# Designs tried in a protein design chat: miniprotein binders against q553d3r833to1016. Part 20

Target 1, 184 residues: q553d3r833to1016
Amino acid sequence: NRFKSVNELYSTELSYLNSLLILRDFYFIPMEVEARVTKLFKSEEINKVFSNLKSILQISTEITHLLEERLSVSPVKIGDIFVKFAPIFKIYVEYVNNFDKVAPQLKAMTENPQSKKFFSEQRNKSRVATDINSLLIMPVQRCPRYELLLREILKHTQEDHVEFKNIKSAYESIKDINKYINDR
Below, E stands for the ipSAE of ESMFold2; O stands for the ipSAE of OpenDDE; V2 stands for 0.75 times the mean of E and O plus 0.25 times the DockQ between their complexes.

## First folded at step 15 (miniprotein)

Design cp3 (at its last look DockQ between E and O 0.85; V2 from the best seeds 0.00; counts 0 for: pae O 1.7 > 1.5, pTM E .784 < .8)
Fold by ESMFold2, look of step 15:
Structure cp3 (fold): chain B 184 residues (1-184), chain A 120 residues (1-120)
Amino acid sequence: as target 1 above (184 residues)
Amino acid sequence: GSYTIVEIKVDGIRVEVTEDGNRLFIVITVEGLTPEEAKEIAERLKELAEELAKKLGLEVYIIVEIRNGRVRIFVMVEGDSPEKLREFALRVIEEAAKLAEKLGDPELVKKALEIAKEAL
């Protein structure tokens, strides 16, 4: 039903945000510290792995906040959020276009035994079994997933529902931005 | 590298700033407002941000949420000049501080603005 599909959008956004926070707190920040303190990494290597991760994290943080507020009020209205964020999602182009370079960069870095040890230690500190490569692909998958989630919400929204026009507009806007991302 | 995080907390006003490459994110939250106050604050800050972005040659995206006497303004501003991005953020914070000064303790707002200037 519609409620279940909207709650799936929210619950998957929370999971996505948590994965981005793990990337920042257990990998990006510690790697920047090591680059400054021990010179284990170069800044250019770190930037190649993470791209514009901080921008993506900020956007997910804001979307999560808005969804939480909207789910607490009846009727639940979330379509306008995605209409407004669709043009901002253009920032995903940079991340997606860089992604095929990430795994080779990580492989090259981990040929250094000290770097390999670092990644192992950080994974252990995170207390999450999730591999850094599995975390890094999540932004590549997120915008396509928004489209699927919005399509399901639209499917369960009757034409006379107060939010029908906004959900339809949201779906079309995200579909358009996904075409934009794919074409670039 | 490091985020620039600026917090102003006076009578329910908060400002946070994040930097990433050629982008800044500015989040302004104001609580405890009448509907008329919420509309005025949202319009004033949005108009300033749009005018300033045009003056400085920056691209700006603004999302405004007004709910239950709360205004939340999310701003993403982009440009190739780090100095112009920081000038944009500082001037938006200065306008937010003017709003806070009218609503709360001017000396606390002045000190928070000085801290924000050092962080930016």
Scores: ipSAE 0.675, ipTM 0.828, lowest interface PAE 1.3, mean pLDDT 86
Fold by OpenDDE base, look of step 15:
Structure cp3 (fold): chain B 184 residues (1-184), chain A 120 residues (1-120)
Amino acid sequence: as target 1 above (184 residues)
Amino acid sequence: GSYTIVEIKVDGIRVEVTEDGNRLFIVITVEGLTPEEAKEIAERLKELAEELAKKLGLEVYIIVEIRNGRVRIFVMVEGDSPEKLREFALRVIEEAAKLAEKLGDPELVKKALEIAKEAL
């Protein structure tokens, strides 16, 4: 049903946000520290690998907050959130484009004998089985997931429902973004 | 680089600024408002942000939500000049502080502005 689909959107967003926070707290920030103190990493390389993760994290934080608030009211209205954020989602285009370019560098970095210990330690500290490679790919996968989630909500939303127009609009907007990413 | 965060909390008003390179994220929360006050404040802050962005040649995205006497404004601004981004943030904080002065402790507002100026 519609409520179940909306809750799936919310729950997956929370998981997504948590992953981004792990990326920041256990990898990005520690790597920056290492770059400054031990020179194990170069700041420029770090910035290239993580790209606009900070922006994506901030957007996810706000979306999570808004979704949480909307879930406390019936009927649940969330379509307007994604309609309003649609223009900002262009930053995912930037992330995906960069990810394709830096993937080899990331691989080299994680396989470097000098940094292997660091990544192993950070993974242990994070207490998450997912490694940095799998974490960094999550933003690449998130926009397509939004499309699927919104499509599912739309399927359970009647045309006369107050949310129908916004959900449809949001779905179409994200669909366009994903199409653009795939056609680039 | 590291996250740069400025937070101002004064009696019903919260401003949070986060920096990411050529982008700034500003979240303004105002509570305890009548519906009329909420609409007015939302419009005022939105207009200010748009005008400032235009003046400074910045790209701006604004999301406003009004619910239960609370206004929440999400602002993302982009530009190539750190100085312009700083100016934008300071002016937004200043406007928020003016609102806070009406609702809260003026001395706290002043201190918050000083801290913001130093942090940005």
Scores: ipSAE 0.334, ipTM 0.695, lowest interface PAE 1.7, mean pLDDT 88
ESMFold2 (binder alone), look of step 15: mean pLDDT 77; pTM 0.774

Design cp4 (at its last look DockQ between E and O 0.58; V2 from the best seeds 0.00; counts 0 for: pae O 4.1 > 1.5)
Fold by ESMFold2, look of step 15:
Structure cp4 (fold): chain B 184 residues (1-184), chain A 105 residues (1-105)
Amino acid sequence: as target 1 above (184 residues)
Amino acid sequence: GSWKLVETTVDGIRVEVTEDGNRLFIVITVEGLTPEEAKEIAERLKELAEELAKKLGLEVYIIVEIRNGRVRIFVMVEGDSPEKLREFAERVIEEARKLAEKLGK
């Protein structure tokens, strides 16, 4: 039903945001500290691994906030959020195009025993079984997943529903952005 | 650089700034507003941000949410000049502070 599909969009956005926060708090920030304090990492290495993660985190934070507010009001209206964010999602091109370089960079870094120890310690502190590679792929998968989620919401939105036009526009806009990202 | 929070000390107004390479994110939250005040503040800040971005040759994206006496304005601005990005942020923050002073006074 429509309610179930809208709630799935929100619950997966929250899960996605939590994964981005783990990347920030247990990897990106601690690696920047080590780069400054111990010189264990170079800024160039950190930038290669994370790309524009800050931008992606900021966007997911805002989408999560908006979804939480909209889900507390009847009727639930969320299509306009994605119409407005679709052009902003162009920033995912940078992350996606950089991603084929991330695994080799991490592999090279972890050949240093001190770096290998650092990643193991941070994973333990995070209390998440998922390794950093599995977290870093999540932004690559998110925009395609938005398209699928919006398609499902549209499927369950009747043409006379107040949200039909906005959900349809959101789906089409995200589909176009995904084509743009894939073609770049 | 890490994430950075800049808050206005006038009641009901908060500004957050995040920098990432050639782009900035600015989130402005204003609370304790009548519906008329919320509309005016949202329009004023949106118009300033759009005009300033055009003047500085920056690309800007603005999302406004008004709810329960609160205005939340999400701004993404990007361009090739760190100097112009900093000027944009400083000018938008200063206008937000001026609006806060006028409302709080």
Scores: ipSAE 0.762, ipTM 0.872, lowest interface PAE 1.0, mean pLDDT 88
Fold by OpenDDE base, look of step 15:
Structure cp4 (fold): chain B 184 residues (1-184), chain A 105 residues (1-105)
Amino acid sequence: as target 1 above (184 residues)
Amino acid sequence: GSWKLVETTVDGIRVEVTEDGNRLFIVITVEGLTPEEAKEIAERLKELAEELAKKLGLEVYIIVEIRNGRVRIFVMVEGDSPEKLREFAERVIEEARKLAEKLGK
């Protein structure tokens, strides 16, 4: 039903946010420290690899917070959130484009004997089986997931429902973004 | 991109800026406001941001959230001039601070 679909949106967003936080806390920040202290990494390289991840993290944080607030109120309304954020989701276009470009560099970094140990250690510290490569791909997959989740919610929303117009609008907006990404 | 804390929380105002090449993401949070105060701050900052973006030739996206005496303004601005982006951010932040101070925040 609609409520289940909305909860799936929320739960997957929490998981997504957690992954982004792991990226920040166990990889980005430590890599920056290494860049400053040991010179194991270069700041420029780090910035290229992570791209606008910080912005994505910030947006996800906001969305998560707003969703959480909305879930505590009946009827649950979340469509307006995605309508408002839809224009900003263009940053995913840039992330995806960059990801494709830096994938070889990331691979080289993770396979480099000097940095391989670092990534292994950080993975262990994070207590998550997912490595940095798998984590960094998550934003690439998130926008399509939004489309699917919104579509599912829409399927369970009647046309006379207060949320119908917003959910439909949000769905269409995200769909357009994904189409643009795929057609690039 | 990188995060930069421009303003620490002082009496309910917090500003966070993320720089990403030709983009800035600014989140302004002001708490402890009456509904009227929140509306005023939000309206003024939105108006300023839009006008300033226009003057500087920047593209701007603004999201305003007002809940429980808190106003949060999410601003994304895009442009090819770092100087213009900086100017935009500085002016928006300064206006937010002034408005908050005016209201005793």
Scores: ipSAE 0.035, ipTM 0.393, lowest interface PAE 4.1, mean pLDDT 87
ESMFold2 (binder alone), look of step 15: mean pLDDT 76; pTM 0.754

Design o1 (at its last fold request DockQ between E and O 0.97; V2 from the best seeds 0.88)
Fold by OpenDDE base, fold request of step 22:
Structure o1 (fold): chain B 184 residues (1-184), chain A 95 residues (1-95)
Amino acid sequence: as target 1 above (184 residues)
Amino acid sequence: GSRVRIFVMVEGDSPEKLREFAERVIEEARKLAEKLGGKIRVEVTEDGNRLFIVITVKGLTPEEAKEIAERLKELAEELAKKLGLEVYIIEEIRK
């Protein structure tokens, strides 16, 4: 039903945001420290791998906040959020483009014998089963997930519902973005 | 009381222009909050050619929240245009 679909959007966003925070706090920041102190990593290399993750984090933070606010009010309205953010999702296009280019570099970095201990220790500290590779791919997968989630909400929204127009518009916009990413 | 939250993303190739934009928007927000007796929180994040500003003002009437939102949006758009920056603004008012 609609309630379940909207809550799934919210719950998965929270999980996604948490993953981004883990990626920042347990990998990006510590790696930057290592680059400056031990020279285990190069700052330029780190910046290339993480790209605009900081921007992605800001977007997710704001979306999460807005969803939380909307879920506390009846009727729940969330469609306009994604209509407004659709133009900003160009940041995801940039992330995906970069990810494709740096994937080999990331692989080499994580397979380097000199840094294996570092990544193992950070993974343990994060208390999450997913490694840096799995975390960095999550932004690539998020826009397609938005499309599916919005589609599901739309299926449970009547045409005369106050949210119908915005949900449909948001769905179409994100669908177009995903098509562009896939066809580029 | 009511609350207004303004999310601003601004883009440009000049770090100096981005900083100028942020400083001017934040300054105006603080002035408005002070004038209306609201409590203001400002968060700024920089990422390459992008800068994010999140402004929250609490302790307002619904009308005051709307006023702040409209004024800041107008200012941000005007400044972005003058500085040759691209700006995105998302506002929310909780009554």
Scores: ipSAE 0.876, ipTM 0.950, lowest interface PAE 0.5, mean pLDDT 95
Fold by ESMFold2, look of step 15:
Structure o1 (fold): chain B 184 residues (1-184), chain A 95 residues (1-95)
Amino acid sequence: as target 1 above (184 residues)
Amino acid sequence: GSRVRIFVMVEGDSPEKLREFAERVIEEARKLAEKLGGKIRVEVTEDGNRLFIVITVKGLTPEEAKEIAERLKELAEELAKKLGLEVYIIEEIRK
């Protein structure tokens, strides 16, 4: 049913946002502090690991905000959000193209025992068992998942529904962006 | 009253032009909010050659919210073109 598929889009966006916040608050920011205070990390190393994470986080924050507002009214209208954000998702190309470098960079950094200790302490502090590598792959997977979620919403949206045209446009726009990202 | 929320992503190779863009858009937003008696909040996030600006103005009439949204979109697009920047704007009005 349509209500369930729209709520899945929202709930998975919220989960995604929470994962991005863990990356920022327990890894990115503390690593920047260490780079400036103790020189444990170089800024270049941090940038290689996180790429444009701050941009991705800002986009997810805004999408979450808009979805929350739209879910409070009937009928629920969310297709235009994704039509408008589709061209902005081009920024995922940068993250995806950098991702092959992330695991080797983290491995190189953790050969230093002080860095290995830092990552272990931050993981414990976050109270999340998920490894940093498993968090860092989530943006790679998000845009393809938007396409699947919008396809499910479209499937449950009758052609005479006020949202049909916008959901269809959103699906096609995200499909085009995913092709763009994949083609690089 | 009504609320307007404006999300702006602007990008380019010149940090100085990005800064000029942000300062001028924010200045106009504050001026419009003050003139109309609205309460404004501004958030800025910087990431490399990219800025994000989120502007929220509360305590407006529906007509005032629409006017601010239209005015700021026009300014942001004109200024981005003048400065050679790419801009993306998403506006939401709550009545």
Scores: ipSAE 0.826, ipTM 0.918, lowest interface PAE 0.8, mean pLDDT 92
ESMFold2 (binder alone), look of step 15: mean pLDDT 85; pTM 0.844
OpenDDE base, look of step 15: ipSAE 0.872; ipTM 0.947
ESMFold2, look of step 16: ipSAE 0.824; ipTM 0.917
ESMFold2 (binder alone), look of step 16: mean pLDDT 85; pTM 0.845
OpenDDE base, look of step 16: ipSAE 0.865; ipTM 0.944
ESMFold2, look of step 20: ipSAE 0.796; ipTM 0.903
ESMFold2 (binder alone), look of step 20: mean pLDDT 85; pTM 0.845
OpenDDE base, look of step 20: ipSAE 0.873; ipTM 0.948
ESMFold2, fold request of step 22: ipSAE 0.822, 0.814, 0.811; ipTM 0.916, 0.913, 0.911
ESMFold2 (binder alone), fold request of step 22: mean pLDDT 86, 86, 85; pTM 0.849, 0.847, 0.842
OpenDDE base, fold request of step 22: ipSAE 0.851, 0.870; ipTM 0.939, 0.948

## First folded at step 16 (miniprotein)

Design p1 (at its last look DockQ between E and O 0.15; V2 from the best seeds 0.00; counts 0 for: placed apart)
Fold by ESMFold2, look of step 16:
Structure p1 (fold): chain B 184 residues (1-184), chain A 95 residues (1-95)
Amino acid sequence: as target 1 above (184 residues)
Amino acid sequence: GSRVRIFVMVEGDSPEKLREFAERVIEEARKLAEKLGGKIRVEVTEDGNRLFIVITVKGLTPEEAKEIAERLKELAEELAKKLGLEVYIIEMIRK
């Protein structure tokens, strides 16, 4: 049903946001601290791994807040959120284009035993068994998944529904952004 | 009461112009909130040549929320054009 498909968009956004927060709080920030305090990492290495993660995190934070508010109101309307954010998703191009460099950079860094120990310790502190590589790929997958989620919502939205036009516009806007990202 | 939430992403090559943009938008938001008796919260995040500003004002009438949204959007767009910055603004009002 429509509500189930909209709720899936929200629940997967919340899961995505939690993964981005793990990346920030257990990897990015602690690595910046080590770069200043122990010189274990160079700023260049950190920037190669994380790219524009902070921008992506801020966008997901805002989308999550807006979805929470919209789910508390009937009828549920979320299409305008994605129409408005679609132009902003262009920043995913930077992340996606950088991603081929991330795994080699992490491999090179972990040849240093001190760095390998650091990543192991941070994973233990996070209480999440997922390794950093599996977390870092999630933004690469998110915009394609938005398209699939919006397609499912549109499928369950009757043409005379108040939100039909906005959901259709959102779906088309995200399709266009995904093509833009793929072309770059 | 009504609440307005304003999400601003601004980008450009000059850290000085980004700071000027943020300072002026936030100052106007604080002045409007004080004038209308609203409670304001501001969050700023920097990421390279990008700046995010999230402004929340609570305790407003619906018309006051609309006024703040309209005035801040106009200011942000005008200022971004003047400073040669690219800006994206998303405003949401909750009654």
Scores: ipSAE 0.733, ipTM 0.878, lowest interface PAE 1.1, mean pLDDT 91
Fold by OpenDDE base, look of step 16:
Structure p1 (fold): chain B 184 residues (1-184), chain A 95 residues (1-95)
Amino acid sequence: as target 1 above (184 residues)
Amino acid sequence: GSRVRIFVMVEGDSPEKLREFAERVIEEARKLAEKLGGKIRVEVTEDGNRLFIVITVKGLTPEEAKEIAERLKELAEELAKKLGLEVYIIEMIRK
């Protein structure tokens, strides 16, 4: 039903945001420290790997907050949030394109004997089973997930529902963005 | 304290104009933040004919946050028009 679909959008967004925070706190920041102190990493390669993750994290933070606010009100309205942010989601194009380019470098970095210990330690500290490679792929997968989630909500929203027009608009906007990303 | 976060997307065929736009908007943001005693963070993403700017200013009163948001929005729209660029702006204020 609509309630479940909206809650799935919210819960997956929370999980996504948490993953981005883990990337920042247990990998990006510590790697920057290592770059300055031990020279295990170079700042340039770190910036290439993480790309515009910080901006994506900020977007997710705002969306999460807005979703949370809307869940306490009946009927729950969330379509306008995604209509508003849809143009900004074009920021994901850069992330996806960059990810493809730096994937070999990331693999080499994580397989480097000198860096393996670092990544293992950080993984343990994060208390999350997901490694840095799996975390960094999540932004690539998020926009397609938005499309699916919004489509599901739309299926459970009547045409005469106050939310219908915004949900439909949001779905179509995200669909167009995903098409653009895939057509690169 | 209150926080203002501004998402700016600007599009155009001239990389030079896009960069000029970004520099001027960021400069004004830093100036305002300093004047009001806020802490500012800026993130920039370049993607071909698009440029994304995320500006966050913390440690403000609600009135100050609103002021920064309004001034930056006005500047961005005016500058985009002057430079022949397309701009999209979202302002988020939290108390």
Scores: ipSAE 0.775, ipTM 0.909, lowest interface PAE 0.6, mean pLDDT 94
ESMFold2 (binder alone), look of step 16: mean pLDDT 84; pTM 0.826

Design p2 (at its last look DockQ between E and O 0.98; V2 from the best seeds 0.87)
Fold by OpenDDE base, look of step 16:
Structure p2 (fold): chain B 184 residues (1-184), chain A 95 residues (1-95)
Amino acid sequence: as target 1 above (184 residues)
Amino acid sequence: GSRVRIFVMVEGDSPEKLREFAERVIEEARKLAEKLGGKIRVEVTEDGNRLFIVITVRGLTPEEAKEIAERLKELAEELAKKLGLEVYIIVEIRK
């Protein structure tokens, strides 16, 4: 039903946000420290790999906050959030394009014998089984997930429902973005 | 009390212009919050050619929250135009 679909959107967003935070706190920041202190990494290399992750993190943080507040009020309204953020989701295009370009570099970095110990240690510290490669790909997967989640909510929203127009608009906007990304 | 939360994303090729934008918007926000007796929190994040500003003002009446939101939105849009920046603003008011 609609309630379950909205809750799935929220719960997956929380999980997504947590993954981004782990990526920042246990990989990006420590790698920057290593770059300055041990020279194990180069700052330029790090910046290329992580790209505009900080922006994506900010957007996810705000979306999570807004969803959380809306879930505490009946009736639950969330469609307008994604309508408002639709033009901002263009930053995902930048991330996806960059990810394809730096994938070989990322592979080389994680397979480098000199840095393997570092990544192993950070993975253990994070207490999460997901490695840096799997974390970095999550933003690539998130917009398609938004489309599916919004489509599911729309399926359970009647046309006379107060949320129908916003949910439909949000779905169409994300669908267009995903199409643009896939047609690159 | 009511709360206003303003999320601002601004982008451009000049770091100096981005910083100027942020400083002016934040200054006005603090001024308005002080005038109305609200409690303000400001968070700023920089990412390359983009800057994010999240302004939260609490302890307001619904009318005051609306007033702050409208004034800051107007200022942000005008300033972005003057500086040749692209700006995106999302306002949330909780009564």
Scores: ipSAE 0.855, ipTM 0.940, lowest interface PAE 0.6, mean pLDDT 94
Fold by ESMFold2, look of step 16:
Structure p2 (fold): chain B 184 residues (1-184), chain A 95 residues (1-95)
Amino acid sequence: as target 1 above (184 residues)
Amino acid sequence: GSRVRIFVMVEGDSPEKLREFAERVIEEARKLAEKLGGKIRVEVTEDGNRLFIVITVRGLTPEEAKEIAERLKELAEELAKKLGLEVYIIVEIRK
């Protein structure tokens, strides 16, 4: 039903945000500290792995905040959020275009036993079984998933519903930005 | 009371102009919040050629919340144009 499909958009956004926070707090920030303190990593290596992660994290943080507020009010209205964020999602091009370089870079870095140990220790500290490669692909998958989620919401939104126009606009806007990202 | 939240993403090739943009927008936000007796919170995040500014002002009347939102959005757009920056602004007003 519509309620379930909107809640799935929110719950998967929250899971996505948590994964981005794990990347920042257990990998990106600690690697920056090691680059400064022990010289285990170079800044260039860190930037190649993470790209514009901070920007993506900020966007997901804001979307999560807005969704939480909108879900507390009836009727639930979330389509305008995605219409407004669609132009901002252009920043995902940067991340997606860099992604082919990430796995080779991580492989090269982990040939160093001290780096391999670092990644194992941080994974243990995070208490998350998912490895860093599986976390790093999530932004690549997120905009396509927004399209699928919005399509499902639209399918369950009656044409006379107050949200119909905005959900339809959101779906079309995200579809267009996904085409833009894919064509880059 | 009403709350306004303003999310700003600004980008450009000059760190100096990005900082000038942020300083001016934040200064005006603090001035307006103080004048109206609102409680302000500001968060800034930098990522390469990009800044994110989140401004929240609470304890406003609905009319005051609308005024701050319009004033800050107009300032941010005008300043970005003058400085040659690209800006994206999302405004949310809640009771």
Scores: ipSAE 0.806, ipTM 0.910, lowest interface PAE 0.9, mean pLDDT 92
ESMFold2 (binder alone), look of step 16: mean pLDDT 86; pTM 0.850

Design p3 (at its last look DockQ between E and O 0.98; V2 from the best seeds 0.87)
Fold by ESMFold2, look of step 16:
Structure p3 (fold): chain B 184 residues (1-184), chain A 95 residues (1-95)
Amino acid sequence: as target 1 above (184 residues)
Amino acid sequence: GSRVRIFVMVEGDSPEKLREFAERVIEEARKLAEKLGGKIRVQVTEDGNRLFIVITVKGLTPEEAKEIAERLKELAEELAKKLGLEVYIIEEIRK
């Protein structure tokens, strides 16, 4: 049970990272190119859609790397990673507070046929059926999901286990940062 | 041999101070890696008022890996304070 819950934290982080990479490589970067080359988009529009996506991507990249390293060593210890990253997750406030503006911005942009064509073409290139709106909500959901995943790991970690203190601290730290994000 | 990986997020309102922070931390990391015979890799990502630095040094003894981690953390914290920047540092040592 503990093994499965720790592996789920890792596997969902890897899936999350892949979704962020799709957003960067098939939408964000190509839109920046079009803004410079064809003027199809304004930088203001791009920033309104993506907010601080690059920061979130960098954080997920680092968490993924650390989890891979820790899973290769016994006993598996991952709680301290989340204790250390909890204060860094404050950057999610900007993304979450901006999210209500994303769908209206995308709708306004796609009124232009060239922009609509661009989004369709990029979605086809990505080979992902999921639309950009469904990808963009994933960071909004990630910190709450960390809390649930850590709670499940804590549930399966015996009190005398070497990791118990750090998993408990990780859970409490993420719970606190989720309150912080919701309050701002 | 042992490896150290250092993840740094630094933020502030001055692009010049963020750049100075990055250059000085990276320079010290390069100097320590060369002194100890370690192989260094540095990655930098910029996002608005934030800068991310990932430093990896391989081919170290466990003691050398701990020295680099301690030295760079101390430098990053001191420099961030001097420049009025906020810094977050996460270090991982692998034997």
Scores: ipSAE 0.804, ipTM 0.910, lowest interface PAE 0.9, mean pLDDT 92
Fold by OpenDDE base, look of step 16:
Structure p3 (fold): chain B 184 residues (1-184), chain A 95 residues (1-95)
Amino acid sequence: as target 1 above (184 residues)
Amino acid sequence: GSRVRIFVMVEGDSPEKLREFAERVIEEARKLAEKLGGKIRVQVTEDGNRLFIVITVKGLTPEEAKEIAERLKELAEELAKKLGLEVYIIEEIRK
């Protein structure tokens, strides 16, 4: 039903946000420290790999906050959030484009014998089984997930429902973005 | 009390213009919050050619929250235009 679909959107967003925070706190920041202190990494290399992750993190943080606020009020309204953020989701295009370009560099970095110990230690510290490679790919997968989640909510929203127009608009906008990304 | 939360994303090729934009918007927000007796929190994040500002003001009446939102939105749009920046603003008021 609609309630379950909206809750799935929220729960997956929380999980996504947590993954981004782990990526920042246990990989990006420590790697920057290593770059300055031990020279194990180069700052330029780090910046290329992580790209505009900070922007994506900010957007996810705000979306999570707004969803959380809306879920505490009946009736639950969330469609307008994604309508408002739709033009901002263009930053995902930038991330995906960069990810395709730096994938070989990321592989080389994680397979480098000199840095393997570092990544192993950070993975253990994070207490999460997901490695840096899997974490960095999550933003690539998030917009397609938004489309699926919004489509599911729309399926359970009647045309006369107060949320129908916004949910449909949000779905169409994300669908267009995903199409643009796939047609690159 | 009521709360206003304003999320601002601004982008451009000049770091100086981005910083100027942020400083002006934050200054006005603090001024308004002080005038109305609200409690303000400001968060700023920089990422390349983009800057994010999140302003939250608590302890307001619904009318005051609306006033702050409208004034800051207007200022942000005007400044962005003046500085040749692209701006996105999302405001949320909780009564």
Scores: ipSAE 0.866, ipTM 0.944, lowest interface PAE 0.5, mean pLDDT 94
ESMFold2 (binder alone), look of step 16: mean pLDDT 85; pTM 0.841

